# Ledger of designs, part 1: VH-VL binders against b0r0t1r1705to1887

No score or structure here was measured in a lab: all are predicted.

Target 1, 183 residues: b0r0t1r1705to1887
Amino acid sequence: RLRVLADVSGSMYRFNGVDGRLERSMEAVCMVMEALESYEHKFKYDITGHSGDGFDIELVRCDKVPKNNKERLKVLKTMHAHSQFCMSGDYTLEGTEHAIRELAHEEADEHFVIVLSDANLERYGISPDRFARVLTSNPQVNAFAIFIGSLGDQADRLQKTLPAGRSFVAMDTKEIPQILQQI
Below, numbering starts at 1 at the first letter of every chain, in headers, positions and changes, except where a header shows other numbers; Kabat numbers aren't used for antibody chains.
F, E and O stand for the ipSAE by ESMFold2-Fast, ESMFold2 and OpenDDE, each averaged over both directions (binder to target, target to binder). V2 = 0.75 x the mean of E and O + 0.25 x the DockQ between their complexes.
[cut] marks letters that were taken out.

## First folded at step 1 (VH-VL)

Design b3
Fold by OpenDDE, look of step 5:
Structure b3 (fold): chain C 183 residues (1-183), chain A 122 residues (1-122), chain B 107 residues (1-107)
Amino acid sequence: as target 1 above (183 residues)
Amino acid sequence: QVQLVQSGAEVKKPGASVKVSCKASGYTFTDYYMNWVRQAPGQGLEWMGDINPNSGKTNYDEKFQGRVTMTRDTSISTAYMELSRLRSDDTAVYYCASEGHYGYDSYAMDYWGQGTTVTVSS
Amino acid sequence: DIQMTQSPSFLSASVGDRVTITCRASQSISSYLAWYQQKPEKAPKRLIYAASTLQSGVPSRFSGSGSGTEFTLTISSLQPEDFATYYCQQYYSYPLTFGQGTKLEIK
């Protein structure tokens, strides 16, 4: 059982013109969907988003995963639209917590939560140590963070804070499939 | 009603070990980190470490690394703090304090035990 | 480690006074700051968390403000039961650290 948590907060839209964070996020989600297509027989997965509107925003349902590019595009459009019109706020920690809690109650051989985030947690008032605590909160759920972005120094600092093997840095979204294979 | 009840006062010799217990009730034990904070006579609060009761993962202040061991028994919602190789300056009131796991609005140490006085004297 | 410095260490005031205690962090802790009240021979009591969120049951005369590195606890009108020692505490990163405390005494 796998859940991917994506940031679809307003800041993603607001600052997209500055650093393309929303586009990177959407690209990352697309890469994840494509990568997981080859493993759908092995993994039951869903994709949820978090924003100021909440931390349980449905993007992809387990029983209705995208099967083609048109359907994938619809997911991305949903992400874009949501980030544009949602309330302000970032619920990375709450979203991660919620994901872990929900998955822990589902019966599966293994449980995985993958958080797609940028490497600028501190800019949103998110403590790296707190994030680490959330990721490691439940031993039944293997929670990981994939940081998408080009901020090398921030990523390195986060890597030091997070437990070994629990965080990955994707400088290019094309690296995501390989990262998923490592998980 | 949330309550943290700690074990009774301890008197120890230098070099000995002390183990303090903290029994939690009124909330889900595994939903809160259990912190240990001590306070020497007339001094301020000093964080020693915490434990995730769910996973058993601990975080210790470097000052206490190698001397402190924090454990829990989830079956009885009880946390334990053991401090070894005691010395005179370990004389203090030791508190257990619960803290929420998650979120920007995490609760910090919102529930406290009554404290356990540990006296180390020759 | 993040150092938390409170000021002043001692404060004398009268009932009805407006009192402000400051807490400074050696580095940014965002809003991961809590304020505690401790009375003699009692366990600390959380008053404020997330820098400005008032604990349920705490009188509204208490308020917290600040973010980053500078924080303040304010008591708008001091009451007799407010004479105590106050501590700030950061929970941004390990190890968690407290300020040295501010003892509020009656003038």
Scores: ipSAE 0.351, ipTM 0.774, lowest interface PAE 1.6, mean pLDDT 90
Fold by ESMFold2, look of step 5:
Structure b3 (fold): chain C 183 residues (1-183), chain A 122 residues (1-122), chain B 107 residues (1-107)
Amino acid sequence: as target 1 above (183 residues)
Amino acid sequence: QVQLVQSGAEVKKPGASVKVSCKASGYTFTDYYMNWVRQAPGQGLEWMGDINPNSGKTNYDEKFQGRVTMTRDTSISTAYMELSRLRSDDTAVYYCASEGHYGYDSYAMDYWGQGTTVTVSS
Amino acid sequence: DIQMTQSPSFLSASVGDRVTITCRASQSISSYLAWYQQKPEKAPKRLIYAASTLQSGVPSRFSGSGSGTEFTLTISSLQPEDFATYYCQQYYSYPLTFGQGTKLEIK
């Protein structure tokens, strides 16, 4: 059982024109959907967004995963529209905690939470140590972070701070399928 | 054609409040943040805050926190800025400024209202 | 708060001159910088955003450069209509802040 968390906050929209952060997050979500397309018999997955409006924003349902480019485009349009209209704030920690707690109650062989992040946690007031504590908060749930490549120096620092094997850096969204295979 | 039209000049006494309106046209009002910027006579530009017109969420410069309230009415595409407990040094031209419809690639203020002169004198 | 400092505060130049205005941020703002032109009794007009991207409809004699903490606005051949005050503005983080302005007077 796999839940992917994507940042659809207002800051992703508001600053996308300067550093492409929303576009990269959308590309990462697209790569996740494509990478898991052939593994649907092995992985029951969904994709949930977090923003100032909350952390339970449905992007992909586990019973209705997209099967073609048209359906994947709808997911990306939803991410784009939500980030444009949501309230200020960040729910990365709360969304991760919630996802871990929810998946721990589901019956599955293994539980995975993957957090897609632009690595700009300090701008949002989130310390790497606090994030690491959340990722490891429940041993029944394997929680991971994938850092998407702008501000690469910050991503490298975060990877050093987080538990070994719980974080990855993708400088190019094409790396995401390989990273998913590692976990 | 994007246009921001502000309410007319105001003269106020110290201690009063003023509410300036800014009516938007030529773009989807709820798609872009609305900023408020003021300029005292002979002085530079000073950002006061912004509002997400879709959600109503605001961000204020701490200098104005507690005295400024920014609101909007989406049904008439109008933003409002209310400044309370006015002092003589609040005398300024007050501008609304929108990011417009450059799409998602421009986050700086692109379209400005004509300005509203607020004079605070005893 | 990120303080924006412009240099010079005043500038006199002749029609045809090349003019450069500098803006310094108190901390890195990457390329999150805009330039505005304001003529007397008028609202500001955006000339440049993202440090170097020229706003459509703005004459090509205007250009911007810089990243991090140092930015410049250049007018390659000054025209009579360029008499104005110029402001830089960061939009890297809240609160949004402007430079103090550079008043350009034509000799």
Scores: ipSAE 0.006, ipTM 0.480, lowest interface PAE 15.0, mean pLDDT 77

## First folded at step 4 (VH-VL)

Design c12
Fold by ESMFold2, look of step 7:
Structure c12 (fold): chain C 183 residues (1-183), chain A 122 residues (1-122), chain B 107 residues (1-107)
Amino acid sequence: as target 1 above (183 residues)
Amino acid sequence: QVQLVQSGAEVKKPGASVKVSCKASGYTFTDYYMNWVRQAPGQGLEWMGEINPYSGYTNYDEKFQGRVTMTRDTSISTAYMELSRLRSDDTAVYYCAREGYYGYDDYAMDYWGQGTTVTVSS
Amino acid sequence: DIQMTQSPSFLSASVGDRVTITCRASQSISSYLAWYQQKPEKAPKRLIYAASTLQSGVPSRFSGSGSGTEFTLTISSLQPEDFATYYCQQYYSYPLTFGQGTKLEIK
């Protein structure tokens, strides 16, 4: 059972012209969908978003996963449209906690939560220690972070706080399929 | 161009099963979900479930769980719906309907088969 | 489950009339709403999808509007061939659900 969290907040849209953050998030989600293509029989997965509107924003249903480029594009268009019109706010920690709690109650052999994030945790007011504690908050749920397009002290500090293999850095979104297979 | 052709009408007794076929043409069969919808005489439309023809994954309305089975044969571009333990209130026209995916928010059912009348009587 | 309620259930109108059929959802479905026309003994035909997008080949006298919980189908100048039953259908969440139908009879 696998849940992927993506940031679809208004800041992603509003600052996309400055640093391309929304485009990077959409590329990461696209890579996840492509990496899991044809693995639907092995994985029951969904993708949810978080924004000022909340942290349970449905992007990909586990019972209707994208099967071609058109379906994947529709998911990306939904991310783009949501970020334009959502309420202000950030729910990265709350969304991660919610996903872990929700998956812990589902019947499955194993539970995975993967958080797609850029490496600007400090700018979101998120200390690596707080994030690490959330990721390890439930031993029944294996929670991981993939940091997109950045190397820095934030990823290194988080990796020191977590067991080996609980956080990854993807400098290029093309690396995401390889990272997913490691778990 | 896009065409869904269903199997012919069936008359069944209570307790039997029926299997309706839906042959697709004019598009890549495995790229679009297939839905099944029924309509009792004089009544409205009722969604029964769907199948992903690529993976075989199915999703059924709860009221049909345990009685419906949706399958497909990708080599002949054909979807199937089987309903077991038939009752008289299963008398209906059964439609296959392709999921639309072209264009933004376009995944509503876009092409329908001609319908298969199933009559369940003593 | 999301319940879809159409109003009216029956409608009688004359050729040339403007006809409006409404559809209300029990919770927000954004714009994930389709309208179908069904003539007796025929399969449904999609008229509108995404609440307001007209299906190719459908006459321009048909239009759709709405978002959230309230939607309308409008026929601007009713024609004899528009005698049919009309259904709304949400495709926001499972199970997919239809309105109960509006039977349009032309006087």
Scores: ipSAE 0.007, ipTM 0.480, lowest interface PAE 16.2, mean pLDDT 78
Fold by OpenDDE, look of step 7:
Structure c12 (fold): chain C 183 residues (1-183), chain A 122 residues (1-122), chain B 107 residues (1-107)
Amino acid sequence: as target 1 above (183 residues)
Amino acid sequence: QVQLVQSGAEVKKPGASVKVSCKASGYTFTDYYMNWVRQAPGQGLEWMGEINPYSGYTNYDEKFQGRVTMTRDTSISTAYMELSRLRSDDTAVYYCAREGYYGYDDYAMDYWGQGTTVTVSS
Amino acid sequence: DIQMTQSPSFLSASVGDRVTITCRASQSISSYLAWYQQKPEKAPKRLIYAASTLQSGVPSRFSGSGSGTEFTLTISSLQPEDFATYYCQQYYSYPLTFGQGTKLEIK
């Protein structure tokens, strides 16, 4: 059982013109969906978003995963639309904790939570140490963070703060499929 | 009601070890971190470390790394703090204090034990 | 480590006074800041968390403000039971650290 948590907060849309963060996030989610294609028989997955509207925004349901590019595009459009019109706020920690708690109650041989985020947690008032606490909050759930577009010292600092093997840095979203294989 | 009840006062010799207990009641023990904070006579508060009672993960202040061990027994909702190689400057009141999880509980330390006085003297 | 510096360390005031205690962090801690009250031979009591959220049961005369590196605890009208030592505490990063405390005494 796998849950992917994506950032669809207003800041993603608001600052997309500056650094393309929403586009990177959407691309990351697309990479995840593509990477998980053909493995649905082995595990079930869903994709949830967090924003100012809440930390359980449905993007992909376990029983209705995208089967083609058209369906994947629909998911991305949903992300874009949501980030454009949602309330302000970032619920990375809350969303991660919720994902872990919810997933822990589901029947599976293994449980995984993958948080897609950028490497600028501190800019949003998110403590890396507190994020680490959340990621390790339940030993039944293997929670990981994939930081997208991280550069230089930011990536190094996050890797140092977070438990070993619990964080990955994707300089390019094209690296995400390989990272998923490592998890 | 939430209660944290700590073990009684301890008197130890230098070089010895002390183990303080903190029994929790009135809430789900594993849903909150347990912090340990000490206070030397006439001094301020000093954070020693924390334990996640559910996972058993611990985080210690480096000052106490190698001397402090935090554990828990979930069956009796009890947290333990053991400090070894005691010295005179370890004389203090030791507190346990719970801290909630993000998104579901209050932040910081909302409930405290009554404190355990540990005296280290030759 | 993040150092928390309170000011003043000692404060004398009278009942009815407006009292302000400041806490400064050596680096930004966002809003990961709590205030505690401690009376002699008693355990600390949480007053404020998340920099400005009032603990349930705490009188409304207490308030917290600030973000980043500068924080303040304000008692709008000091009551006799408010004379105590107050501590700020950051929980943004490990190790968790407290200010040195502010002892509020009766003038």
Scores: ipSAE 0.751, ipTM 0.888, lowest interface PAE 0.7, mean pLDDT 92

## First folded at step 7 (VH-VL)

Design k5
Fold by OpenDDE, look of step 7:
Structure k5 (fold): chain C 183 residues (1-183), chain A 120 residues (1-120), chain B 107 residues (1-107)
Amino acid sequence: as target 1 above (183 residues)
Amino acid sequence: QVQLVQSGAEVKKPGASVKVSCKASGYTFTDYYMNWVRQAPGQGLEWMGEINPYSGYTNYDEKFQGRVTMTRDTSISTAYMELSRLRSDDTAVYYCAREGDYGNYAMDYWGQGTTVTVSS
Amino acid sequence: DIQMTQSPSFLSASVGDRVTITCRASQSISSYLAWYQQKPEKAPKRLIYKASTRQSGVPSRFSGSGSGTEFTLTISSLQPEDFATYYCQQYYSYPLTFGQGTKLEIK
């Protein structure tokens, strides 16, 4: 059982023109969907988002995963539209903890939570230490963070703060499928 | 209603150990971190450490590392804080405090406190 | 460790007064700041968390503001029951740390 958590907050839209964060996020989600398509028979997955509107925003349901590019595009459009019109706020920690708690109650051989996030956690007011604690809050759920678009030493700093093996840095979204295979 | 009920006052000699209990009720014990905070007479609040009641994982302030042991019994929703090698400056009121959800809510519920007096 | 410094340490005021307590962090803690009220021989009570979110049941006269390194707790109109010691606390990084406290006394 796998859940992917994506940031679809208003800041993603508002600052997309500055650094392309929403586009990177959407591309990352697309890469995840593409990567998981061939493994649908092995596990079920869903994709949820967090924003000022909440930390359990449905993007992809387990029973209705995208089967083609048109359906994947629909998911991305949903992300874009949501980030454009949602209330302000970031609920990375809340969304992560909620995901972990929800999955922990589901029956599966293994449980995974993948958080897609920017490496600039501190810029968004997210404590790396607190994030690390949330990721490790339940040993029955393997929670990981994939940081997208990290520059310079930011990624290195996060790697040092987060528990070993619990974070991955993707300088290019094309690396995401390989990262997923490692998990 | 959330409640944290701590054990009674303790009087100890220097060098001894004290174990304070904190029984939780009104919520799922394993879903929330438990903190321990102490307060010396006439002084401020001092964080000692935290425990994840689900996993048993602990994080202590370095000041207490090697002397403090935080544990829990999930079957009775009780957290424990043991402090060893007691000295006079360990005299304080010790509080258990639940941390709120999602890591950004601080300590929302507190026990009534346990007075620990260390005297020769 | 992140040092939390409150100002002032002691404050005398009258009922009806507007009171402001300041808390400064030695480094940025974003919004990971809580305010507690403690009365004599009682456990602390959380008033504010996330720097500005008021605890349920806390009177509206209490408000928190700030981000980064500077934070304030404001009591718009002091009531008799508000005379107590107030503490700020950061929970951005370990170890968690408290300010030294502000004792609010009746003038």
Scores: ipSAE 0.798, ipTM 0.906, lowest interface PAE 0.6, mean pLDDT 93
Fold by ESMFold2, look of step 8:
Structure k5 (fold): chain C 183 residues (1-183), chain A 120 residues (1-120), chain B 107 residues (1-107)
Amino acid sequence: as target 1 above (183 residues)
Amino acid sequence: QVQLVQSGAEVKKPGASVKVSCKASGYTFTDYYMNWVRQAPGQGLEWMGEINPYSGYTNYDEKFQGRVTMTRDTSISTAYMELSRLRSDDTAVYYCAREGDYGNYAMDYWGQGTTVTVSS
Amino acid sequence: DIQMTQSPSFLSASVGDRVTITCRASQSISSYLAWYQQKPEKAPKRLIYKASTRQSGVPSRFSGSGSGTEFTLTISSLQPEDFATYYCQQYYSYPLTFGQGTKLEIK
């Protein structure tokens, strides 16, 4: 059982012209949906968004997984529309904690939570120490972070805070399928 | 209603150990981190460390590393803090304090405090 | 370690006064700041968390503001029960640290 969290906040829309962050997030979500398309017999998955409007924004339901490019495009349009009109705010810690607790109660052999983010946590006002603790808070739930498009000292700083094997850096969104296989 | 009830006052000699208990009720004990904070007479508050009651994982302030041990017994919803090799400057009121959740990580409920006096 | 410095350390005020207490962090803590009230021989009580979010049951005369390194607690109309010691606390980075306290006394 697998939950993926994506940022659909207003800041993703507003700063997309500066660094392409919304486009990278949408591409990452698309890569996740494609990578898991033929693995539905092994994984039940959903994708949830977080923003200034909350942390339980439904993007992909586990009983309505997209099966073709048209359906995947609809998910991406929902991400874009929500980020365009929602309030600014970040629920990364709350959304991750909620996902871990919710999945811990589900009947499954293994539970996975994957957070799609960039390494600029401090600029978003997110404590790296608190994030690391959330990811390791429940040993029954395997929680991971995938950092997209952020490199250098930001990745090194986060690697020192996060346990080994619990964070990954994707320099290109095409790396995401390989990272998912390691998880 | 959330309640944290601590063990009674203790008087110890230098070099001894003390173990303070904190009985939790009114919530799911294993869902919330427990913190220990002390306050010397006439002084401010000093964080000592935390424990995850679910996993037993602990994180201590370096000042107490090697002298403090935090444990819990989930069957009776009780957290423990043991401080060894006591000194006179360990005289303080010791509090347990529950942490909130969902990004609310500041301490939201406190025990009544346990006075530990270390004198020769 | 992140040092938290409160100002003033001591404040004398009358019922009905508006008072402010400041708290400065030695480095940015974003909004990971809480305010506690402690009366003599009692455990601390949380008033505010996340810099500005009031704890349920705390009177609206208490408000918090700030982000980064400078934070304030404001009591808009002081009541007799508000005479206590107030502490700020950061929970951004380990170890968790408190300010030295502000004692608020009746004039």
Scores: ipSAE 0.372, ipTM 0.745, lowest interface PAE 3.7, mean pLDDT 81

## First folded at step 8 (VH-VL)

Design m3
Fold by ESMFold2, look of step 10:
Structure m3 (fold): chain C 183 residues (1-183), chain A 120 residues (1-120), chain B 107 residues (1-107)
Amino acid sequence: as target 1 above (183 residues)
Amino acid sequence: QVQLVQSGAEVKKPGASVKVSCKASGYTFTDYYMNWVRQAPGQGLEWMGEINPYSGYTNYDEKFQGRVTMTRDTSISTAYMELSRLRSDDTAVYYCAREGDYGNYAMDVWGQGTTVTVSS
Amino acid sequence: DIQMTQSPSFLSASVGDRVTITCRASQSISSYLAWYQQKPEKAPKRLIYKASTRQSGVPSRFSGSGSGTEFTLTISSLQPEDFATYYCQQYYRYPLTFGQGTKLEIK
């Protein structure tokens, strides 16, 4: 059982013209949906968003996963629209904790939480130490972070802080399917 | 109704160990990290470490690494802190403190404190 | 390690005064800052977390502000029960660290 968390906050929309962050998040979610289509026999998955409106924003339901490009596009349009109109705020840590707790109570052989994130956590005021602790908070839930786009000293430092094998760096979104296979 | 009740005062000789207990009530014990903080007489607060009561994972301040052990017994909702090879400068009040939930990681509930006196 | 420095270390004030205590971090801690009140022979009590969020049950005369490296606790109209020692604490980076304390005494 797999839950993917995506950032759909207002800052993703507002600063997208500056650094392309919303486009990267949307591309990452698209790549996840496409990759998991090949692995539906292994994964029962959903995708949830977090923003100033909260951390349990449905993007893809596990009982209604998209099966074609038209359905996937609707998910991306939902992400875009939500980011335009949501309240300000960030719930990355809370959303990850919530996802881990929810999945721990579900019946499955394996529980996975994957957080799609920008390596600029510190610039957003999100504590890397707290994020690392959240990812390892429940040994029954395998929680991972995939850092997209912002490679360099910041990404390397965050990966050193996070538990070994619990974080991955994607230089671009096209690497995400390969990273998912490693998990 | 959330409460942390600690074990009673201890008097120890240098070189001994002390184990302080912290019994939790009024909440789901395994959902919240537990911290240990000490305060020497007339001094400020010093963080010693934390434990995840669900997994048992710990994280200690390097000052105490090798001398402190934090454990818990989930069946009685109790956390423990053991400090070994005691020195006179370990004389302090030792507090357990629960942190908040869902991104609220500051310590929101404190035990009453346990005075540990290390003297010859 | 992130050093937390409070100012002033001691403060003498009268009932009804507006009191301000400052806490500085040696590096940015975003808004991962809490304020505690401690009375003699008592455990600390959380007043403020996330820099500005007041704990439930804490009187509205207590407020917190700041982000990054500089933070302020304000008591808008001092009451007799407010005479205590106040500590700030960062929880952004391990190890968790406290300010040295500000002892608030009645004048």
Scores: ipSAE 0.462, ipTM 0.781, lowest interface PAE 3.1, mean pLDDT 82
Fold by OpenDDE, look of step 10:
Structure m3 (fold): chain C 183 residues (1-183), chain A 120 residues (1-120), chain B 107 residues (1-107)
Amino acid sequence: as target 1 above (183 residues)
Amino acid sequence: QVQLVQSGAEVKKPGASVKVSCKASGYTFTDYYMNWVRQAPGQGLEWMGEINPYSGYTNYDEKFQGRVTMTRDTSISTAYMELSRLRSDDTAVYYCAREGDYGNYAMDVWGQGTTVTVSS
Amino acid sequence: DIQMTQSPSFLSASVGDRVTITCRASQSISSYLAWYQQKPEKAPKRLIYKASTRQSGVPSRFSGSGSGTEFTLTISSLQPEDFATYYCQQYYRYPLTFGQGTKLEIK
């Protein structure tokens, strides 16, 4: 059982023109969906978002995963629209905690939570240290973070702060499928 | 031997600040979180916050936000906890406590405690 | 915040007795629970972490069990040096929180 958590907060939209963070996030989610397509018979996955509106925003249901590019595009459009009109706020931590808790209640041989985020946690008032604690908060659930578009020093700092093997840096979203295979 | 040695007892007036030190030895200082926990006379334990000596990042209980500052000097393996705008109900024994690696966040080594008395 | 509630707050027992202290969390904390022993004018001492893992050097008569919201500390055969105050603590979510304590006294 796998849950992917994506950031669809207002900041993603508001600052997209500056650094393309929303576009990267959307691309990352698309890569995840594409990468997981061939494994749907082996495990169930869903994708949830967090924003100022909440930390359990449905993007992809495990019983209704996208089957084609049109359906994937619909998911991305939903992300874009949500980030544009949602309330301000970031629930990365809360969303991660919730994902871990919820997934732990699901019956499966293994449980995985993957948090897609950028490397700018501090800008959102999120402590990397605290995030690390959250990721490791439930031994039943293997929680990981994939930081997208991380640059040099930021990526290095996050890798040093987070537990070994619990974080990955994707300089390019094209790396995400490979990262998923490592998990 | 792993140990935490805290500074001596303090007596302060209301409105003053107190800074307690905690010197670590016997282990790599930056590999463990340092927590601060206080205990009022005859009362239970109260977590105040933590610092990652490596990164310097801190997490405070909201109750102390704005009044507490946790710092560290890695060159001497010493953690500091400063509490400002003291009031009588801040009278307590203050402990520093080492926290283990990720996935094991319990406090395995404690300082001897520092008594802080706030009185007019 | 996650509230930790211990029961009982006070317990009287005799040497040799089996003693059980309960800790309840207001929400699930998985297994991220620790037990501490504190004697008068001393710092707390960690006995158990991750709900059931005994700290090195802690006698085998101490055991921890539980997960989710209900946890227990058991002393199989109480010894004279075991009379103290015991605290549970969750470290699953910030802020870290302690139970109110259980004072174990000699009967």
Scores: ipSAE 0.022, ipTM 0.625, lowest interface PAE 5.2, mean pLDDT 90

